# VHH binders against p30636: the designs that were tried, part 26

Target 1, 243 residues: p30636
Amino acid sequence: MSKKLKPFEILEDSCASVCIWLNGEPTAISNRAENLWNKAKYRVATDGAVNEILKRKSFVEWPHIICGDFDSINKQIDTKNAKVVHLPDQDYTDLSKSVQWCLEQKTLTSWEFENIVVLGGLNGRFDHTMSTLSSLIRFVDSQTPVIVLDSRNLVLAVPTGDSNLDVNLEMTTKMCGIIPIVQKETIVSSIGLKYEMENLALEFGKLISTSNEVTTSQVFLKSSSSLIFSIELENWVYKLDSL
Below, E stands for the ipSAE of ESMFold2; O stands for the ipSAE of OpenDDE; V2 stands for 0.75 times the mean of E and O plus 0.25 times the DockQ between their complexes.

## First folded at step 18 (VHH; framework vhh_podentamig1)

Design w4 (at its last look DockQ between E and O 0.01; V2 from the best seeds 0.00; counts 0 for: pae O 13.4 > 2, placed apart)
Fold by ESMFold2, look of step 18:
Structure w4 (fold): chain B 243 residues (1-243), chain A 120 residues (1-120)
Amino acid sequence: as target 1 above (243 residues)
Amino acid sequence: EVQLVESGGGLVQPGRSLTLSCAASGFTFSSYYYGWYRQAPGKQRELVAAIYPKGKLYVDSVRGRFTISRDNAKNSIYLQMNSLRPEDTALYYCARYTTGSWVSSGFDYWGQGTQVTVSS
């Protein structure tokens, strides 16, 4: 059976989402991201994001949860009224730990949400960007989708097998990429792209699909391994400095 | 000298078929990748189809109607064009690529082109 992917729900119904503000670079945050954060049902900030949130205190709501390991900077973080959650496991990234913690809240505290949205993680140190993509692949089969958003991009993992991807064309420039970051040859077929792939071998370091374009609001992808799908948002804006 | 020679174009009625051929010479044919491009009057040149070591790529307007293929024994690339429409009218070019980049900008040789005209 084909998996249905609806990544634009995070923008169409933001109040159904958990929003995670990862150690954010200023260039990742836009008015769209601030609005999404403010409307989110649950706001979760990593300990490294608190300073960026403070810079924007006139525009963004304070987090419900501040999480992290807190070992080296805990005494310098003013958590105010947010619940503090210690996630000390050094074998996992802040993104992976915060996503896993949020998923556990559906059972442990009866949190209700449809999507996890991550702000940040696509800018700043490049190795952190690679870790973000790795985490998307790790959670690709989660019942609750994980989507990364910055000022310009909406990014998600697409699972092995058949997927139908709903695209809100009005919210995009339609420019997209299909990126085979799994360390093996990945065979892809598609319907709904300007450049249609027919059993085409994609492999990082060889052939990857960039500057493709969605041509319909329903994109079918068949893939022999997990992929990263990215799409450029229309009217993208980012902030370098707060007021 | 590297040569790519297209043939098989012509005037046809809508709904009919044509097969374009591209004969390659002057190099090791199997070492490269190939594509078909077209340019309609007043338009930019656009990719129609490409053939890679594993798999194929088609522009969406021709998917299901056109098929690219290659024959290493005959040093030839083909474009089977079915269900032709007036908007398929263009000068069709065979291209050779030296890179595995996506919608390749790494082509190094073009043929002279063969005209396809679809008109009632």
Scores: ipSAE 0.635, ipTM 0.862, lowest interface PAE 1.2, mean pLDDT 86
Fold by OpenDDE, look of step 18:
Structure w4 (fold): chain B 243 residues (1-243), chain A 120 residues (1-120)
Amino acid sequence: as target 1 above (243 residues)
Amino acid sequence: EVQLVESGGGLVQPGRSLTLSCAASGFTFSSYYYGWYRQAPGKQRELVAAIYPKGKLYVDSVRGRFTISRDNAKNSIYLQMNSLRPEDTALYYCARYTTGSWVSSGFDYWGQGTQVTVSS
């Protein structure tokens, strides 16, 4: 059975989304992203993101949740009406912890949402980017989609097996990557890419499918292992600002 | 065969305590994580408590009253339920996390459940 993935729905409407604001490069968060944040059903800020949110206080809503280990906060910040959630476990990334926490809220509380949108996490420190990818893989089999966005990229994990990705071609440059990030044999077949794959082994140090191109609004992937799918957004700022 | 067997349920008056036990067999107990679910009449099954590698999670309604624990030596999970309320009435299930998965929905094995009824 093919898993249907609709990552672009979040760009149309975030009212059913948890939005997690990660610490990162300010430029990663566009005005469009701000709009997404503002309309999100639940706004979750990591501790490191709070300073940036404060800087943008005239444009962005305050988070419902501030979470993290708070090791990066140098000064006591007025959390205002936000619920502070301490996540002290250092074995996991802020993103991973925050996503996990959100998923738990869905199970344990009245939280209802359809997806988790992560703002940032792809820029700046490269190790942070890798952490983001790791987190995506961690939750790849969750029933709740996790999508990472910045001003240029939409990134998600694709589970093992058959997947059908809905792609909004108008919102992208169509430039994409299918990345074998896990340390398992990754045999991939595709339909809907410029450079199609048929039972192709993807592996770092050998062959990976970067600088590929989506050619249709439906991309089919079959993979023996989890993948990272990345696609470049077109005019991220412009398109989301209109929402 | 993977098995989870719950016990310890019963009928109690409000304010009383119960301890639920879950005995696991058929797999390496220490390699997995566990939680307790409950299903009240006419309601959906809900997670009550879970054991994380470095922490425990409780649903808000039971926080401060319930305690989840595990004993690897006994291959058992426990749910100490104090200050029981009528709203705690439910069938309680022990659940095992799916290997390699750490999500709230990532449970792959369940027991048959043990009934907890809190009534005056």
Scores: ipSAE 0.000, ipTM 0.200, lowest interface PAE 13.4, mean pLDDT 87
ESMFold2 (binder alone), look of step 18: mean pLDDT 80; pTM 0.810

Design w5 (at its last look DockQ between E and O 0.01; V2 from the best seeds 0.00; counts 0 for: pae O 13.9 > 2, placed apart)
Fold by ESMFold2, look of step 18:
Structure w5 (fold): chain B 243 residues (1-243), chain A 120 residues (1-120)
Amino acid sequence: as target 1 above (243 residues)
Amino acid sequence: EVQLVESGGGLVQPGRSLTLSCAASGFTFSSYYYGWYRQAPGKQRELVAAIYEKGKLYIDSVRGRFTISRDNAKNSIYLQMNSLRPEDTALYYCARYTTGSWVSKGFDYWGQGTQVTVSS
């Protein structure tokens, strides 16, 4: 059975999402990200994100949840009315723990949501970006999609097997990458890309698909292992056109 | 001396087929990957197809119509072009890749090219 992936649903006004603000650099956050945060049904900040949220108090809503291990931050942080959740496990990253906690809320509480959107995981320390990608792969088979977004990128994991990916072409520059990050043979076939792959082996140090281009709103991918898919977002500007 | 020699081009009517060949010499043929590129007058050179150790890549406009292949025993690379269209008119080049570079990077040798012209 092919999996249907609809990552652009996170941008719809009617979509119920959890937004996780991971520890992040201010330059990675855009007006689009602030709007997604403010409109999210549930707002979850990691403990390292609180200072950045405070700096932006005129533009962003306070989190519903502040989570983390708290052993690594100043204990004098003012959490205000947010619920504090202690996630002390040292074997997992802040993102993996936060995602897992959010998924648990569907069964343990009355939380209802369709997507998890992650902010602040694609810049700063490069090893943290690699950790973000690892977390996406870890949760690739979740019934609740996890999508990472910043000012320029929308990034998600694509599972092994057949996938149909819906792309809102007008929200993107169409420039995309298909990245074989899993340490396992990765054979890919595609329909809907400028450079079509036919049972093509992808591997870091040999061949990876960067600077590819989405050519249709429905992209088919068949892969022998999980992939990272990245697509560049368009900055929306109003353009006045005459006939 | 590394040589790549293309042949098989010509003038054909739309809807017809051609097979391009590229004869390679002066190096260990089986140690490399290959591609076909084309350049129409006034346009940039573009990838048409590539063949790697495992798998193939095609530009979307030729997928399903063109097939790249190689024959290690004959040190040759082929491009079977079916259902030819006027927009396929171009000078077609054979290229060698020294590594598994994506699309146009990592190639180090080109042939002289063979002209394909699709018109009435």
Scores: ipSAE 0.697, ipTM 0.886, lowest interface PAE 1.0, mean pLDDT 85
Fold by OpenDDE, look of step 18:
Structure w5 (fold): chain B 243 residues (1-243), chain A 120 residues (1-120)
Amino acid sequence: as target 1 above (243 residues)
Amino acid sequence: EVQLVESGGGLVQPGRSLTLSCAASGFTFSSYYYGWYRQAPGKQRELVAAIYEKGKLYIDSVRGRFTISRDNAKNSIYLQMNSLRPEDTALYYCARYTTGSWVSKGFDYWGQGTQVTVSS
C-alpha cells in the first residue's frame, strides 16, 4: 500500500501542528516562519532556540515547551509560563529528543496534532543539518509526519516502499532532490520527476538524484530503503504571510 | 505464549505508596518498550508512564510521584506510586510496545490489570 504524504498542508495551516523551533541560523527563520510558529497548536523550543525567541519577542509567541539538555541556554532566562522539559540524553540530538517527546505526548497525554513542523535545522553548521536528516530518518515510520522547513527548503523522510507525495507546485520552484541517506541499498523508482528513475540504485559516491525537478503535483516514489526528499520553496516567506 | 502479569495493586489511603509489578514471559524482554496504563471508572484508558531503552515518560498528573522502571534480569516492569491520591484509583495495566516507538508501532500486549484503590 502506498503511503500518502502531504507535507504542504503544513504551509496551509499550522493549527494542528506541533512546531519545534531549533537552534540555528537566525536568518533561517523568517517572519513567515514566525507566523507558522505563532499559529501552531503546540510550540516547542529547544534550549538553544530560546535566545532567538527572546530576541524576537515582539513578533513571536512564547513557547509552550522548552526542552533540551540546557547546556546552551542562559540559566538566568525566565522561562515564564513555559513548561521546561529536561532531555538529558546526549546520545540523541535535541531535535530527535524533542520529536520523540512530542510523539510521546500524543500517546500519553491529551496532545492532539497531525504533524510536526521543525523550523530550522538545515542551515548553519553542516553537522547540525546532518543531524536533522538523521532525526527525520529515525521517525520515518511514525504515523505522525515530521517536516523540516526553512526559508528555502522543505525536507522530509520517505519511508521504504511505495509513497505518494503531494506537492504544491505553486509553493515551490519544483527543484528537488531524492537522497539516499541510510546505509542500505536504496533502489528507487519514480513517477512525476523530470529525471525519472526506474529501479535505480542511488548511492553516495555514485549516483544521487539531486537537481531533479518535480513535474506533477503528485510524485510517486518506490524505494527499497528510507530516503530524504527535499524540495525548494518559492516565495515561502510571502506565502506564509498570506495565510 | 506472550504474557504480561500485573501485581501489587490494592486498597490504600491517600498519601500512601504502592509498587506495581509486571512480569513478562514468552518473548525477548529486552527487545521491547513498556508502559503502564490505567483506567478509572467511567474514564478511558490512559497511559501513565512509559519506559524505553534510555528514557522515561510520565503524564503530568503523576510526574514526581510515580516512577517506572524495568529489570531485564527479572523480565519485569515496575511502577512505584508515591503520594497516592483518590484520583489515582484505577485498574492499572502493563503494556508492551514494539521496538522503536509506541506511536509508530503501538502496544501489542497488555496484562489483565491490577486494581489500585485510593480511599480514605
Scores: ipSAE 0.000, ipTM 0.201, lowest interface PAE 13.9, mean pLDDT 87
ESMFold2 (binder alone), look of step 18: mean pLDDT 80; pTM 0.813

Design w6 (at its last look DockQ between E and O 0.01; V2 from the best seeds 0.00; counts 0 for: pae O 11.4 > 2, placed apart)
Fold by ESMFold2, look of step 18:
Structure w6 (fold): chain B 243 residues (1-243), chain A 120 residues (1-120)
Amino acid sequence: as target 1 above (243 residues)
Amino acid sequence: EVQLVESGGGLVQPGRSLTLSCAASGFTFSSYYYGWYRQAPGKQRELVAAIYEKGKLYIDSVRGRFTISRDNAKNSIYLQMNSLRPEDTALYYCARYTKGTWVSSGFDYWGQGTQVTVSS
């Protein structure tokens, strides 16, 4: 049985998603991301994101939830009508705590959503980017997919075993990477990529699949370990100069 | 001196098969990975297949028709080409890869090539 992955559903008008705004670094957020935030069924901001949301108050909706430990200089955050959720555990990242809390709302509060979309976490401090990838792997077997998005990238974890990945080719440049970040033997086979892998061992420091290309809207991946899959999103601004 | 010598090319009808061979000499064969590239007239050189310590890689247009293999006892790499099409017409090169290399870089030696022509 193959796991079906449909990460581009988050970009459809009717998708029921939780959107987590991790931090306010301006280069992490785009007009596409702001629109996705505004349309989300549940909007969750970490305490570090609130100031950036305030700066954008003419463009973005206020969060439903503001979460964090609130022990920083941001103690005096005006939360307005958002529910405040204290997530004080210092042993986990803001992303991991936020995702876990959202998943718990499906059972504890009967929240209904199909995806968790994360804004931020792919730029700024590099160690935060690595932490984001670690969190994606932590939640790879969740019934609710976790997808990270910024202006240029859509990134998700792919579980061990067989996966079928739906790709909306028109929304992408098709450039993609298959990254063996888990510290286990990673043997990959693929269908739907320009460079097809046949039981190929991938490992940092030896062989990794970057600058590959999706060639079909349905990509099959078989892997002995969880993977990070990234794909580059189409950017209309860069196309204007070619017309 | 490092040498990679291709052979086995020729003129063949569509739908037929050919086997290309690459004989390696002048270095420790087992220390490297190998690939086949092809270049059609007026086109850029493109990867066809590569063989690594564990696993293989094929460009999508040949997957299922071509098979790369190696024989360490004979210091040789092979490309079995089945169901040949006119589009497969090209000069085929054997290439040596260093470990830790992806397909767009890391070649350090090329053979002189062997011509494959598929027509009629």
Scores: ipSAE 0.677, ipTM 0.880, lowest interface PAE 1.1, mean pLDDT 85
Fold by OpenDDE, look of step 18:
Structure w6 (fold): chain B 243 residues (1-243), chain A 120 residues (1-120)
Amino acid sequence: as target 1 above (243 residues)
Amino acid sequence: EVQLVESGGGLVQPGRSLTLSCAASGFTFSSYYYGWYRQAPGKQRELVAAIYEKGKLYIDSVRGRFTISRDNAKNSIYLQMNSLRPEDTALYYCARYTKGTWVSSGFDYWGQGTQVTVSS
């Protein structure tokens, strides 16, 4: 069965979303991301993100949850009414731990949400970006979609097999990438891209599908292994410049 | 310490003009681009104008009325607001963003804001 992925719904309405604010480059968090954060059903901040949230206190709501190992959080910071959740496991990334915790809440508590949106994690330190991608792959088979956003990119993991991606073309530049990130043979077929693939082996060091373009609002992917899909978000300022 | 300090706000009647100023300090002014945001009570913050590599940008509602400018020698950003309307009433913020980031998406620092009230 083809998995239907609708990552752009979060940009329309985040009221059913868990939003996780990660540590990262401040510039990665756009005004759009702030709005998404403010409207999210559950706001989860990693320990390092709290400083940035404080800096933006005039524009963003306080988190419901602050989680992490708290190695980087200023102990002098008032957590206010946020629930502090200690996640000490160092074997996993902050993102992985946070996502896992959220999913557990869905199972163990009254938490109800449709998707997890991660803000940040794609900019700054490149190893952090890779960590983010790894985390996406970790949860690729989850029943709860995990989407990572920054100021420019929407990124998600695509599972093995058949997937159908709904793409809001108006919200993007249509520029996209299909990236074989797992250490398995990744044979990919596509429908809905400028450069279509037919049983094409994607592999780092050989051929990967970057600088591709979405040509339709529905992209079909068939892959022998999990992969990363990235698409560039449109900025209204860019549009204004063209007027 | 990074600082952005807005000034020039006030109470004005419709049709009048104001000039907002933003004085930047504590960082290399030329290394950043800048914009003005505004937030009205009960409304979301919105970008009003920005200066970036390609030029100046304005939201439709202020185009032709507002002008953003910068003075590198004075480490300052300005927003000339002409033909003010009641709907322009808001707290106005100066913001910076790093060069190379998408305009309006990469702002990382804001001032405390200056209040603009347009009322008859």
Scores: ipSAE 0.000, ipTM 0.209, lowest interface PAE 11.4, mean pLDDT 87
ESMFold2 (binder alone), look of step 18: mean pLDDT 81; pTM 0.818

## First folded at step 19 (VHH; framework vhh_podentamig1)

Design x1 (at its last look DockQ between E and O 0.87; V2 from the best seeds 0.75)
Fold by OpenDDE, look of step 19:
Structure x1 (fold): chain B 243 residues (1-243), chain A 120 residues (1-120)
Amino acid sequence: as target 1 above (243 residues)
Amino acid sequence: EVQLVESGGGLVQPGRSLTLSCAASGFTFSDYYYGWYRQAPGKQRELVAAIYEQGKLYVDSVRGRFTISRDNAKNSIYLQMNSLRPEDTALYYCARYTTGSWVSSGFDYWGQGTQVTVSS
């Protein structure tokens, strides 16, 4: 069966989301991201993100949860009414730990949400960007989609097998990438792209499907391994969200 | 000397078929990948099809109508074009690829081109 992926549902008002605010480049957090954060059912800030949230206190709501290893947080910071969750495991990234914790709340508590939106994580330190992608792949088979969003990009992992991606064409420039990030043979077929692939091997150092274009609102992908899908967001959408 | 020589172009009516050929010489054929580009008058060059090992890539407008193939024994690349349309009229180029993107960085050599004209 084809897995249905609807990453753009995060932009719908009716969608219940967990938003995770990662530490990173401040410019990665646009007005769109702030709006998503403010309307999120659950707001989760990593320890490093708290400083940025404080700087933006006039524009963004306080997090419900502050989590992390607290190596980078100013100990003098008032957590206010936020629940502080200590995640000391250094074997995993802050994002992975935060995502895992959120998913556990669905099982262990009354938390109900449809997706996890990660704000930031694609800018600044490149190793952090790679960590973000690694985290996406870690949860690629989750029943709860994880979507990473910054000021310019929407990024998610696509699982092995058949997938159907719903794409909001009006909200994007249609510029996209299909990226073979895992260390396994990655044979890809596609429907709905400018440059359609037919059993095409994608591999770093050889060929990857960057600078592609989505041509339909539904993109079908068949892949022998997990993929990263990236699509560029339209700037005018940012303007609308700022109104 | 690296050479790519296209052939098979011509004038055809809409709905007809045409097969383009590209003969490669001057290098180890099997070490590279290949594609077809086309350029219509007043338009930018565009990728039509590419072949990467057994995998293939097609621009959306030709998918289902065009087929790219290769014959290593003949050092040749082919483009079978079925159900030709007037909008397929262009100069078609054979291209050699190394690594990178089909659209931007992977191409390093191409031929002089063969003219395909689709007209009633």
Scores: ipSAE 0.733, ipTM 0.892, lowest interface PAE 0.5, mean pLDDT 91
Fold by ESMFold2, look of step 19:
Structure x1 (fold): chain B 243 residues (1-243), chain A 120 residues (1-120)
Amino acid sequence: as target 1 above (243 residues)
Amino acid sequence: EVQLVESGGGLVQPGRSLTLSCAASGFTFSDYYYGWYRQAPGKQRELVAAIYEQGKLYVDSVRGRFTISRDNAKNSIYLQMNSLRPEDTALYYCARYTTGSWVSSGFDYWGQGTQVTVSS
């Protein structure tokens, strides 16, 4: 059976999500992303994100959880009523540790959620952006999808095998990429893209699918290795109805 | 002297078929990758199909109708075009390239082109 991927469900009011605010470039967080944060069933901020939350003049809800190793937290910041979770492991990224902790809450506590949404993590230091993609691949087989969102991008991992990806075409420019970051042979076939791949080998340094375009709301991908799929969102501030 | 020579174009009715050929000379054919591009009057040149070491790529409007292939023994690339439509009318170019993404080309040679016209 093919895997069904529904990343745009995070935008529905009925979808229960954990939202992780990872300390990234502030301009990556749109008003829509702030709204997703405010509506999230569980709000998890890394220690570095607390300063950005404090700086926001718009209405941004306080996190339920503040986590990290606290090397970069502003010492004057009052955590208020948020639960502080110490994640000191220096061998894993903030994103990987945060996602793992959230997933553990489903098995160790009564947390119930359908998605993990990550804000930030695609901006700032480029090596941190690469580690975000690595983390997406690490969690690709989780029953709880992990989706990274910033002002212009929605990014997720696609597992090995057959996948059907639901796309909300009205929320995108349709511009997309299919990126082979796993160090394994990556052979891809597709239906629903402007440039259709037929058993095409993708590899950094040889051929990757950038500036592709979704042409339908259901995209089929068959791949011999896990992939990163990215899609460009509409400018939610510029072209959004203001209500 | 690198040469790519297209042939097989012509005037056909909608729904019919046509096979384009591209004969390559002046270089080691098997060292390269190839594509077919087309340019309609007043439009930008666009990729139609590409053939790589492993696998193929097609623009969606031709998928299932067109087939790209290569024959290393004949130093040739082909485009089988079935179920032709008026929108397929264009000058078709064979192109050679070495590497890169399909949207940022490493093309270094193009043929002269062969005209395909689909009309009643």
Scores: ipSAE 0.678, ipTM 0.877, lowest interface PAE 1.0, mean pLDDT 85
ESMFold2 (binder alone), look of step 19: mean pLDDT 81; pTM 0.815

Design x2 (at its last look DockQ between E and O 0.88; V2 from the best seeds 0.78)
Fold by OpenDDE, look of step 19:
Structure x2 (fold): chain B 243 residues (1-243), chain A 120 residues (1-120)
Amino acid sequence: as target 1 above (243 residues)
Amino acid sequence: EVQLVESGGGLVQPGRSLTLSCAASGFTFSDYYYGWYRQAPGKQRELVAAIYEKGKLYVDSVRGRFTISRDNAKNSIYLQMNSLRPEDTALYYCARYTTGSWVSEGFDYWGQGTQVTVSS
């Protein structure tokens, strides 16, 4: 069966989301990101993100949860009424640990949410960007979708097999990428792109589907391995969120 | 001398079929990948189809109608065009490349082209 992916649901008011704020470049957090954070059912800040949140205290709500290894947080920071969750495992990234913890809350507690929205993680240190992508792949088979958002990009992992991706064309420039990031043969077929792939092998150093274009609101992908899908967001969406 | 020579173009009615051929010479055929481009009057050159080591690529407007293939024994590339439409009218070019994205690292050599005209 084809997996249905609806990443743009995160922009709907009726959608219950966990929002994870990662440390990173301040410019990665747009007004859109702030709005998503403020309306999120659960707000989770990594330890490094707290400093940025404090700088934006006039515009953003305080997190419900502060989590991480606390190697970067100012020891004098008042956590206020946020629950502090220590995640000491150094074998995993802060994002992976945070996502895992959130998913566990669905099982262990009464947390109910439809998706996890990660703010930032695509800017600044390149190794951090790669870490973000790795984390997406780690949770690619999760029943709860994980979507990464910055000021310009919406990024998610696509699982092996058949996927049906819902795309809001009006909210994007339609410019997209299908990226073979795992160390396995990645054969891809597509429907709904300007450049349609037919059992095409994608591989770094050879051929990857960057600067492609979504032409329909439904994109079908068949892949022998997990993929990263990236689509460029339209700037005018900023204006809508400010209204 | 590197040569790509296209043939098979012509005037056809809508709904008809046409097969384009590209004969390559002057280099090791198996060392390259290949594609077809087209340029209509007043429009930019666009990728139509490409054939790689593994798999094929088609521009969306020709998907299901056109088929790209290669014959290594004949050092040739083909484009089978079915259900032709007036909007398919263009000069069609055969192209080669070694590696890279069709967008970021495009084809490095083209033939002179063959004219395809679809008209009632």
Scores: ipSAE 0.842, ipTM 0.940, lowest interface PAE 0.4, mean pLDDT 91
Fold by ESMFold2, look of step 19:
Structure x2 (fold): chain B 243 residues (1-243), chain A 120 residues (1-120)
Amino acid sequence: as target 1 above (243 residues)
Amino acid sequence: EVQLVESGGGLVQPGRSLTLSCAASGFTFSDYYYGWYRQAPGKQRELVAAIYEKGKLYVDSVRGRFTISRDNAKNSIYLQMNSLRPEDTALYYCARYTTGSWVSEGFDYWGQGTQVTVSS
């Protein structure tokens, strides 16, 4: 009953992912992220990302889908050949709505993809970063993994129970964090980290596992609650992370 | 007033076992968490193991060989070291921990250390 997590598959040369460009923070998107966007099978931009995509029009492909709340529906936006999707639900963030809409396309329109990768959502307004993490936890049990990536970070949720996590060590600095953001008792055991946890209680304000380090390409985690796992990406493969 | 006194170090052959003890005094023992650190000549001090209210932490190089424990009745912390290797040679420190990361930012008191030497 161990879950197998393979988040680095999004970085393999493949077009079988949905890529969601969440927001327009200029520093969030590296050359690595631009390449991932350009080769994604489905490119989905939230309305907050459109201006940043326009600034990068020489480097990035236009979205297949532009989605959002569109509070100013009469805004002058040249959508070109992108499909515009109105996501009006006021109770959910742009990220949660975008992910849910993409998952629905697997059944409603027979979209075929193995991963959802989200660009952005880890910088800019800090409360938006917290919302991104909340959304990752919301979708932790989805059959389609959701991974957030920016110029320095790869972040995903790890479900309750046993998980085996594949790490491409060459793509990382190995520096990682195991974060107990769920408001439940969180007891963790691990194999494959420099600082191994043995039934260790993690809790904000007491002890959390930051500045840990992966030591092998296979990391085992057992947890009583869902976790956020983060790992720092190595920049040597991309000589400039922002333009 | 706060004292952490390590003992049990010595010279031992590779493959043997040793138990380190740390006697605590001058404070309410059960209010804190504890760790063992070590420093070899020319090296940085490194965490070996820590014991918290619930659970334990080990550096990967000692996993399966070392066990940290505590005895609240004796105000003592222990490090059982099995299958000792020459690379375990170091001055071993007992430390008191309250909160924060397991790097030194959460530790406020250190003992004087006890020397462990693993050689033929």
Scores: ipSAE 0.662, ipTM 0.872, lowest interface PAE 1.1, mean pLDDT 85
ESMFold2 (binder alone), look of step 19: mean pLDDT 80; pTM 0.812

